# Designs tried in a protein design chat: VH-VL binders against Interferon-induced very large GTPase 1 (GVINP1). Part 14

Target 1, 242 residues: Interferon-induced very large GTPase 1 (GVINP1), of Homo sapiens (Human) (q7z2y8r1479to1720)
Amino acid sequence: DKRLFVLSILGLQSSGKSTVLNALFGLQFTVSAGKCTQGAYMQLLKVEETFTEELGFDFVLAVDTEGLRAPEHSNKSKDRDNELVTFVIGLANLTLINIFGENPSEMQDILQIVVQAFLRMKQVKIFPSCLFVHQNVGEATATDQTMDGRRRLEQKLDEMAAIAAEQEQCLDVTCFSDVIRFDVNTHVYYFAHLWDGNPPMAPPNPRYSHNVQQLKSRILMTATQESRGNIMKISDVKSRVQ
Below, E stands for the ipSAE of ESMFold2; O stands for the ipSAE of OpenDDE; V2 stands for 0.75 times the mean of E and O plus 0.25 times the DockQ between their complexes.

## First folded at step 3 (VH-VL)

Design ta1 (from t1 with heavy chain V34M; framework fv_telazorlimab; at its last look DockQ between E and O 0.01; V2 from the best seeds 0.00; counts 0 for: pae E 15.3 > 2, placed apart)
Fold by ESMFold2, look of step 3:
Structure ta1 (fold): chain C 242 residues (1-242), chain A 121 residues (1-121), chain B 106 residues (1-106)
Amino acid sequence: as target 1 above (242 residues)
Amino acid sequence: QVTLKESGPALVKPTQTLTLTCSFSGFSLSTSGMGVGWIRQPPGKALEWIAHIYWDDDKYYNTALKTRLTISKDTSKNQVVLTMTNMDPVDTATYYCARDEYWGSYAFDIWGQGTLVTVSS
Amino acid sequence: EIVLTQSPATLSLSPGERATLSCRASQSVSYLAWYQQKPGQAPRPWIYDASNRATGIPARFSGSGSGTDYTLTISSLEPEDFAVYYCQQYSSYPLTFGQGTKVEIK
């Protein structure tokens, strides 16, 4: 009678995505070897026995993409990325969207795919939670950059929602909050260089540990809320992965 | 080589505001990951961390002292300034500044020599 | 806030003896350091990340532990090792130090 919480991690930088799991959960979970299916790297994390009753689940399935954009052929790669993102968002109880750097083109690409996937989930009455993790935002004042980054992200999400609504023929959607429950002030986390260093982990520092603890706490609180709502059993995940 | 040195008054009267300056060389607070912290030690007692500032102007304060503390930096002068309001005799301590390298392996790798601040009438 | 409790408060030992210093955290930490301090001097980094010796620290010093329980061991005390040792966590703010263990000559 094992219960599973599914956590997906999306972004263009696959190496940084896989090390997030070790940085966030390595000491509280035992990590198994991962496997890849349909371009998604999956890894099973066993909840340490002392936390099982507190959390309400026995395992976490971490789903990490190998990469979202291939430069070889834009049309073919875009279709596969859309299918992969829809699959991992549809599978997940919580999705972390990893945005790396300040490149507008890369940020727009991932946001466009993500917004379309969430809109498709809304159409089939699936309401996954999401958190945005924005890395490598420079060395400017964190508070000032955080406010500007939140405002800029919200604007882009609203623009993408309007475009996706036209493309998916969903006329009742005008902003991102129409697509999914979202609060730019509580669902966006900023890290200067958390996943910028050489894998597996940045050197120890209290700033790193504090930021990681905050994100980890939010993920675990979300997982606890989901466990109260009949979290999926492992056999159901096998069917959903197909 | 990296050095830090604390400066400020040796004697402060109760209720006055203490201003301490950490002057450092061999590194810059314009470098990503660099920070400076303040630690104090009352005579014969344990170390107590009190405040911290990083290259990106992010700031942290000891919870019990937060309302009395302000930390700031002047990157061009290689200085960090700490102010502590409403000084009390219990605040008598040696005050140290120390380097924290956010991306490094140590907590505080280089310390100043410390400056004794006595709070009395 | 994470409270660090060091024990014993004082170790009275002779040169050549083994010293064992304990540091217990009120909740699990990922990053733990040790400092040595002699009278009239600033603390000196001694052990970082629980078990790694700082530059120039003799091999007779070793750190161990994880989670909430940490130990500093001096395999054979030398005259220069008599000092106060502090543990410090740097996993979360506020940063905290233990109250110190004084290693003194018996």
Scores: ipSAE 0.000, ipTM 0.414, lowest interface PAE 15.3, mean pLDDT 73
Fold by OpenDDE, look of step 3:
Structure ta1 (fold): chain C 242 residues (1-242), chain A 121 residues (1-121), chain B 106 residues (1-106)
Amino acid sequence: as target 1 above (242 residues)
Amino acid sequence: QVTLKESGPALVKPTQTLTLTCSFSGFSLSTSGMGVGWIRQPPGKALEWIAHIYWDDDKYYNTALKTRLTISKDTSKNQVVLTMTNMDPVDTATYYCARDEYWGSYAFDIWGQGTLVTVSS
Amino acid sequence: EIVLTQSPATLSLSPGERATLSCRASQSVSYLAWYQQKPGQAPRPWIYDASNRATGIPARFSGSGSGTDYTLTISSLEPEDFAVYYCQQYSSYPLTFGQGTKVEIK
């Protein structure tokens, strides 16, 4: 019975979810401008034996999800998104929340669902982790803009947490950090553009690679921490899904 | 206790803009999962979906009519407004607004009585 | 768009008889509803999610189907059941309705 670390990613359609997963682990999830992922796709990655002791797990289960808020879906898309988010968050040790673009306003409804899902997990004594990945951030993001962005994100998440708390009648929750362990300074990663310029002739942006490495390091750190007490065995996955 | 009621002009001239208001009670578009859609039915013909708006202000339009349509909500007044530009006699129909709930059946579960709109010179 | 084709266009039956209404989708749908409409009235939800009766709908009504083929069945027609029935898919935008089946008294 092998030990499994489950990493999932959520985000809007065409937000670069598969791209970041591919970059993180050298995977081959389908990348397209349109909707290419249906439901949740899972890929099992074997950890090299030399690292299993250090990391505390034998496999990484990478979970790629279909883009949220797909325009082609009807009103049922919202329900489906809610179910998918809840399922993915419940399954994963760590969920990457992928935000694309400089304006996260389009993610507000999804973030509300995400916050709600984490709150529900807390209620059933499941304590997953999350990291935010904000992709396609311009180079001009001065330290000040990043700090302001973080502050705004934190404020929004706190508001959403309060709303969720009211809906779920959780009196002890007033902010997002009450829902899960979260520090806006350490749990949010900003990624440069994938390309240095405008495709198709633009070269790859080396900053993107650097950002990927930073995120990867954080993921591994989180995984190592989880392995000390909350690591799942493959046999446990079934029970968790139920 | 959930009710919807359509209001607007009964007669519109060709090329003019139709504005319809759906006033509802018993639920709020501030509630997660709530949506309101517009459906029309020409006399003796089938139902046609026109537009939909959700609590989070997400909007959807009939593809063929999209360029002519605008849907909006006023949560404080419990109203949804539909505007349709460049009206034509072919747009003559009974116009319905209906609730679409996120939780539950996900179909139009409560309908207004409908309002007949005639487009004529 | 997903086209829903209902058949027959008109179904003429007597009270007590079994009615079978078909709704076929041009592509697979996951969510289908049925509505009943009487003259001069708004449509009423009748079946949702293919097989669930709306509140207050008699047991003589049943919905079935999956993929592209759906059926509404009335086991024994009552006088109040004579109406037009519409199917509707809400799996993807644009939302679409069938052209309707008129159940009329023979």
Scores: ipSAE 0.023, ipTM 0.605, lowest interface PAE 5.5, mean pLDDT 88
ESMFold2 (binder alone), look of step 3: mean pLDDT 93; pTM 0.942

Design ta2 (from t1 with light chain S92N Y93W; framework fv_telazorlimab; at its last look DockQ between E and O 0.01; V2 from the best seeds 0.00; counts 0 for: pae E 12.8 > 2, placed apart)
Fold by OpenDDE, look of step 3:
Structure ta2 (fold): chain C 242 residues (1-242), chain A 121 residues (1-121), chain B 106 residues (1-106)
Amino acid sequence: as target 1 above (242 residues)
Amino acid sequence: QVTLKESGPALVKPTQTLTLTCSFSGFSLSTSGVGVGWIRQPPGKALEWIAHIYWDDDKYYNTALKTRLTISKDTSKNQVVLTMTNMDPVDTATYYCARDEYWGSYAFDIWGQGTLVTVSS
Amino acid sequence: EIVLTQSPATLSLSPGERATLSCRASQSVSYLAWYQQKPGQAPRPWIYDASNRATGIPARFSGSGSGTDYTLTISSLEPEDFAVYYCQQYSNWPLTFGQGTKVEIK
C-alpha cells in the first residue's frame, strides 16, 4: 500500500490548466483550445526511490479537471461545477486554483464555489491546501500591481468566505484564512505568458519556465509537509471524498 | 468603450451567400469567457439567435439553420464573420452581433446597431 | 429547444401604473435575461440572471422567478418605458427568445 500525494487543478475552460500540469511534471494531458477535458483525468506519477524518503510519499496523483463554466454543458454547468469542485477539493491534498487573465473578477462565481467547498471540507475535518496560479500576467505588472492584485484577491476571498459562512451557519469564519491556511503573499503565484509574443510563431517565454519551477518547488514543499501529518494510502483514495 | 458594428451587403439575391462581419472594439476574443453571437430580427417579428463563437473557437449554431451557417473569428482584427448560404426572402431581417461574457451568463450585454439585409430578386 | 412564451402579447397601460410581464419556459431554465427594444433600435440588456438589473436600469424595474416562470415588473410606468420586452434563456443551446411583450400607452 503505497503513499499517495494528490494534486489537483481547477479553473475555467481553456484557462491553461493542463498546460500547467504538463509543464510541472512532464505529463500528457490534452492541451487544446478546441477540446476541453471532460470530467476528471488522473495520472499516477511514480516518485524516484531516491526521493521517496525525503518527500514522504511514493506517488503523485495528478488530477486534471474539466474546465469550469464550460459553455457546452449549458444549464448543467453550474451544478456540475459545484460537484466537480467539491469532489476535486475533497480528494486532493493540494488544489491549484488556476486563474487566467489580468482580471480575477472573471472567476468570481467559481471562486465562490471554491470557497464554499473548502468551508464544507473544514466542517467535515478535511484540511486540504490550495495555491492560486494566476496565469497570463503581463510583464508590466509592476510589483505594485501585483501587490494590489493580491490585496484585491484577498479581499474578494474574504468576502466570499463571509458569504459562505453565513450560508453554512459557521459563526467562527470571517475571512478566507479562517477556512483554510492561506496567505495571499505565499499562496498566489503569477505566471507570465506561455509565449513571448503571439502564437504560433512566438517562441516560448523563458519566464514561464521559471514560474513553473517556482510553483513546482512550492508544491513539493507543501507535499512534504502534508506527508508528515496526513498522507493518504492508495487504498484510502476511494473513501476520501463523501 | 465596448462597441460592435455589423457590416455587409444590404441586398442579397435568392440562393446567394450572405457574408456579414462584426467588427468590435474595447474587448478581445482572446480573453477567456468572451463570446460573440449573431441574432436576427425580421421586420416586426421576434429575435432569433443564429450562431455563437467563443474565445477558444468553440462554435454554436441555430439547429434549423446549421447547415447554412459558418461562423469564424479573427482575433487579430477583432472581427467575427458569419456566412449564410442559400439565402431566401424569408431570411430578410436586421442582423445583430452582440457580445457575451460567460462570467455569469450568456446574456448579451453589448449589441451592435444591426444591419438590415433584404433578400430579393 | 426551450420555448419561451411571453404574456400578454400586448399590455396597454397608462403612465404611473404597474406593469407585470410574464415569461414561461417549456422546461426549467436556470438563466434568464430580459431585453428592452424600442422601434428602430437594437435590443438593450435590461435584466440578467432573472433578477439583476443591467447597468443604468432604474429601480422601478425588477425581475423575479425560477424554474419555468419568470416575471418582469415595472412598479410605476414612465413614458420612456413603453417598448417591447423580450425574455431570453441561456441555460441551454440553442439560445431562445420569447415572442415579446409590447407595453404600449393606453
Scores: ipSAE 0.000, ipTM 0.528, lowest interface PAE 11.5, mean pLDDT 87
Fold by ESMFold2, look of step 3:
Structure ta2 (fold): chain C 242 residues (1-242), chain A 121 residues (1-121), chain B 106 residues (1-106)
Amino acid sequence: as target 1 above (242 residues)
Amino acid sequence: QVTLKESGPALVKPTQTLTLTCSFSGFSLSTSGVGVGWIRQPPGKALEWIAHIYWDDDKYYNTALKTRLTISKDTSKNQVVLTMTNMDPVDTATYYCARDEYWGSYAFDIWGQGTLVTVSS
Amino acid sequence: EIVLTQSPATLSLSPGERATLSCRASQSVSYLAWYQQKPGQAPRPWIYDASNRATGIPARFSGSGSGTDYTLTISSLEPEDFAVYYCQQYSNWPLTFGQGTKVEIK
């Protein structure tokens, strides 16, 4: 009876992503019972009554993982991360992929796992959405430099999609936009660093606050679109990916 | 290449409403991260930020002036419009519009030439 | 609202001398810029992000500082450097400017 929107956050480290999540939803305004399932920490957030009609859902399930790193270069470590990412993406209506800085090459293994997870979800007709969030991007970047970062990320995602399509025998997939609905100009968000080496002061910073509101608006737009379709229970997603 | 220009009346009587237009070229308010701010400077005095608008129509106003200000944009005309109600002689200043590219490190990287608005009987 | 206090209000020096301009914030900021303004002209970006020179700004200008205390230094004044310099924070809304430091010829 109650409508649930599931939001997951993936990244190399927890630095920055907890700041964005806190700024977006002000987790201090909700009573969360936090639950860890298969290495994913989950919190249930109740939507305030004044917003329920506008948004079309009553609860948000925020799913946070410890941050996916390949502790070893062995295929075993990659398989564990792949299973966790597939579970988290299969659970979520929207996945935020947190990248620190503008160098996605340092996140190669995670991007590969994420792209393969989305491709597997497409094969079972689960169509989650994805947004990329770049933290600490204000190192003298101009509009053209930011556009270069978008093009480099799009190229990398297209390369990973082609590789995954070959591995999964999906001949109708040639670029990342064939895997999920994706537009590099509207699904990639950049956040300037607020403090040198310290957690940023999220609410008062003009640049951080503006970026946070853009991301919040996109998340809510996605949630509204997804709430018109079937939203699965956690147990249904878990059984499907096991 | 990138330019901004302020236009509007040079003389306004007390209590009247001021309307200023910022016309720009060489960039677009449809571009993610782009914004335009308004800054004023009374003759011989310091700069004061007064209002701001971003490409996604997000708006910010100086706290002391908020109830008197309205900012809007017309992306197709490359214009930002500022209105300020109930003008007073203390509002006499040069009014500047300036570009803010949010992804960059500058606060305001390109400024208009400014337009002097005098408020007097 | 963050108040920026610049000191001194006026700095009277000769060409070749070193100028040190101070900007103090009423609370900690992370994003601070400096502008140069000459009579009859709009402000020009000079220093951004506390310590980075804007494009084309001479190396004799340097910015430093963090938290509440920021400094603009001109290592050896040239005739074209006599102007008013403003600091401006862009960490918090509303955006605020300092009152300016006028660097004038002795």
Scores: ipSAE 0.000, ipTM 0.445, lowest interface PAE 12.8, mean pLDDT 73
ESMFold2 (binder alone), look of step 3: mean pLDDT 93; pTM 0.945

Design za1 (from z3 with light chain Y99W; framework fv_zimberelimab; at its last look DockQ between E and O 0.06; V2 from the best seeds 0.00; counts 0 for: pae E 12.4 > 2, placed apart)
Fold by OpenDDE, look of step 3:
Structure za1 (fold): chain C 242 residues (1-242), chain A 122 residues (1-122), chain B 110 residues (1-110)
Amino acid sequence: as target 1 above (242 residues)
Amino acid sequence: QLQLQESGPGLVKPSETLTLTCTVSGGSISSGDYYWVWIRQPPGKGLEWIGSIYYSGSTYYNPSLKSRVTVSVDTSKNQFSLKLNSVAATDTALYYCARLGYDSEGYWFDPWGQGTLVTVSS
Amino acid sequence: QSALTQPASVSGSPGQSITISCTGTSSDVGGYNYVSWYQQHPGKAPELMIYDVSNRPSGVSDRFSGSKSGNTASLTISGLQAEDEADYYCSSYTSSSTWVFGGGTKLTVL
């Protein structure tokens, strides 16, 4: 019965979720535009023995998920998305919320579902973590724009938390940080473009690699912290899935 | 509506440098979704891709012209430029600037400028 | 790089259907789905008619369609009209991170 750290990722269809996971851990999730991830796809990564004591776990379970609001599921998309988000958040120690593009407005509905899911987890004494990955923000996003972006995101998440609190009759929740541990300055990562230009012509963007390393470091830190208090075993994961 | 307009001298002497500027209006050149492109068409002949530039400055050139071509971008002016060195009569052409668009559906040149005729003559 | 191969000219009568071929190699037309077609009237700039082999931009008549087989892309114009008389160019991305155009086809409506 080995120790597991479960990392999941959520985001819109074709938002680069699998690409991020692949870049983080050298995984081989399908990234082809023609083949969308269906449901949840899991890969088990063995931690090198030299690091197991330091990290506090033996394996990383990476969970890639179907893109949310997938056109293929247009008629049942809301319910399906709710179920998937709830499942993934409940399963994971850490969930990456992947936002693609400069306009997070497209994620509003999904973010509401995410916030609600976290609130529900809190109610049942499950305390997962989350990190936001905002991809494809361009080089032109001045520090000021990112700061403003963070502020806006925080405000929106707080509003969503309030709404969720009302719906779930949780009156002690007034902001997103009441739902989970969250600091907009440390829990939101902005990624450059994967490519320095359009993909077929463009070379890989070195900045993207740097961003990936930063995120990876944060993930490992989080994992280490989580392993000190809420380490899951394979058997625990099975129970959570049921 | 995004519009592109070429500007520059209509006449250049042999061995001199041809310089053209494309002014973009109705949108920002500083977009991660597009390349900015130069294409030329000799009179009565077909189209030839010259080069592309990304707003970050990354460039791609036609190998046949690479040694003589420089494409640059000025984001502050919302412009990008073409320099062609050591021009000859064969460089006489209508020069177009265009946007190379990209999305999940593919790549395309659109919109195009109206083109500017450059004649190389002594 | 050598231009993609197009017929120099094609002709048809009003109401007919015509096809223009664009032949390349496995390094361009055959290697990618980044084939586009452009219409050029005399004295005008080229206009995008088809992109990504078969996608039609908004505003372009449904009489225009595109396909590809192997190293050859094709533009089909159905219900030929007088206004369709123009030069047509194909374009493709290449494995050398470049773009190449066809030699162009003059379409005459008889």
Scores: ipSAE 0.006, ipTM 0.536, lowest interface PAE 10.0, mean pLDDT 88
Fold by ESMFold2, look of step 3:
Structure za1 (fold): chain C 242 residues (1-242), chain A 122 residues (1-122), chain B 110 residues (1-110)
Amino acid sequence: as target 1 above (242 residues)
Amino acid sequence: QLQLQESGPGLVKPSETLTLTCTVSGGSISSGDYYWVWIRQPPGKGLEWIGSIYYSGSTYYNPSLKSRVTVSVDTSKNQFSLKLNSVAATDTALYYCARLGYDSEGYWFDPWGQGTLVTVSS
Amino acid sequence: QSALTQPASVSGSPGQSITISCTGTSSDVGGYNYVSWYQQHPGKAPELMIYDVSNRPSGVSDRFSGSKSGNTASLTISGLQAEDEADYYCSSYTSSSTWVFGGGTKLTVL
């Protein structure tokens, strides 16, 4: 059967569809019929035939949660978000974590949920990869891609990992890199503008397109590394999501 | 070396639809981050940008023409096309296709096709 | 007519320098450094001469230079030669995510 790379997207707030993958790969999305959980959408993307031999897979399954932010922010909403994130991360070979703006409290909530989900995956010997996409930040921050900004994110992730390790009683976890393969210098991407799924004809900030290409390259490199091992077949995904 | 070539009818009747195709050779329309562009030049007049398309299908149009224009891309044929509805004599022009290239700090139209003259006449 | 204003014509003698202006607004030439200049000989397609206000692509003579001040971009041709006789167009990106061209300037070499 055809080979499938599963890419999940967390934290993106959009109505009923995700456009970030179209901007990254330039493919028309094939809408999946499989609605796995409330607020999760799946779309099947066909890899161009010229790339299938090079990459080692034929399709990408994009899983979009429609975002994790609840309008009313109840405790019940947080439990639902934890369950959804755990499912989405458990399904995916690579997870893109979208962080909007520079709001510390919203960032901390999302990071805590994500870190706990990855720690649970580690406990069952599932080792997905992740990339962070930090959108709608100040243009200076996006342009600089500064060491200080990356160090602060790394420190926050390490703090969340330590808290999650205590909650899950994992003695061998002291930092985020103990939970998953992570390098703050190569796994974090910054964008000044919020993606709305319509790439500009000629963007006012040319660095935006460069950053998109860098992210695309990292996604494809991660997919190639994962395909050298046991990558999921489409028939297995149909059984798993149905 | 990348080359662009326009093709299509030289004569179109009023109220009909003009369809032009640009064939890209010496490179792939889907490689790199380029926009593929239509620009026209009425006889004895200057240049007018018509619209642009990214290989993924995203389109951008001159507002004065938007109601009548469709630009499309066929990556499997390495081509992109212009469709202009309900043409009139004022649509008579030399039509160019071009690539909108860029780097980290800039944008430019290069290369251009040779241009194809389209006359709208009964 | 065009959104960018160029003189209709300019002229100069061989060996002299001439300058062609391109005036827009703060929403195009003044707001972005995405100004380019194109040379068009009769019966030929336009050819890129200057991009990003002042950059020359490979193969373009260093006699061509570009600059910008406020809402006005300028193309300067030094050491004028007979083959420089052509039409010249400027272009700019706009805040409405569109592209505009100047009306064109006919350069005559006397």
Scores: ipSAE 0.005, ipTM 0.411, lowest interface PAE 12.4, mean pLDDT 73
ESMFold2 (binder alone), look of step 3: mean pLDDT 91; pTM 0.932

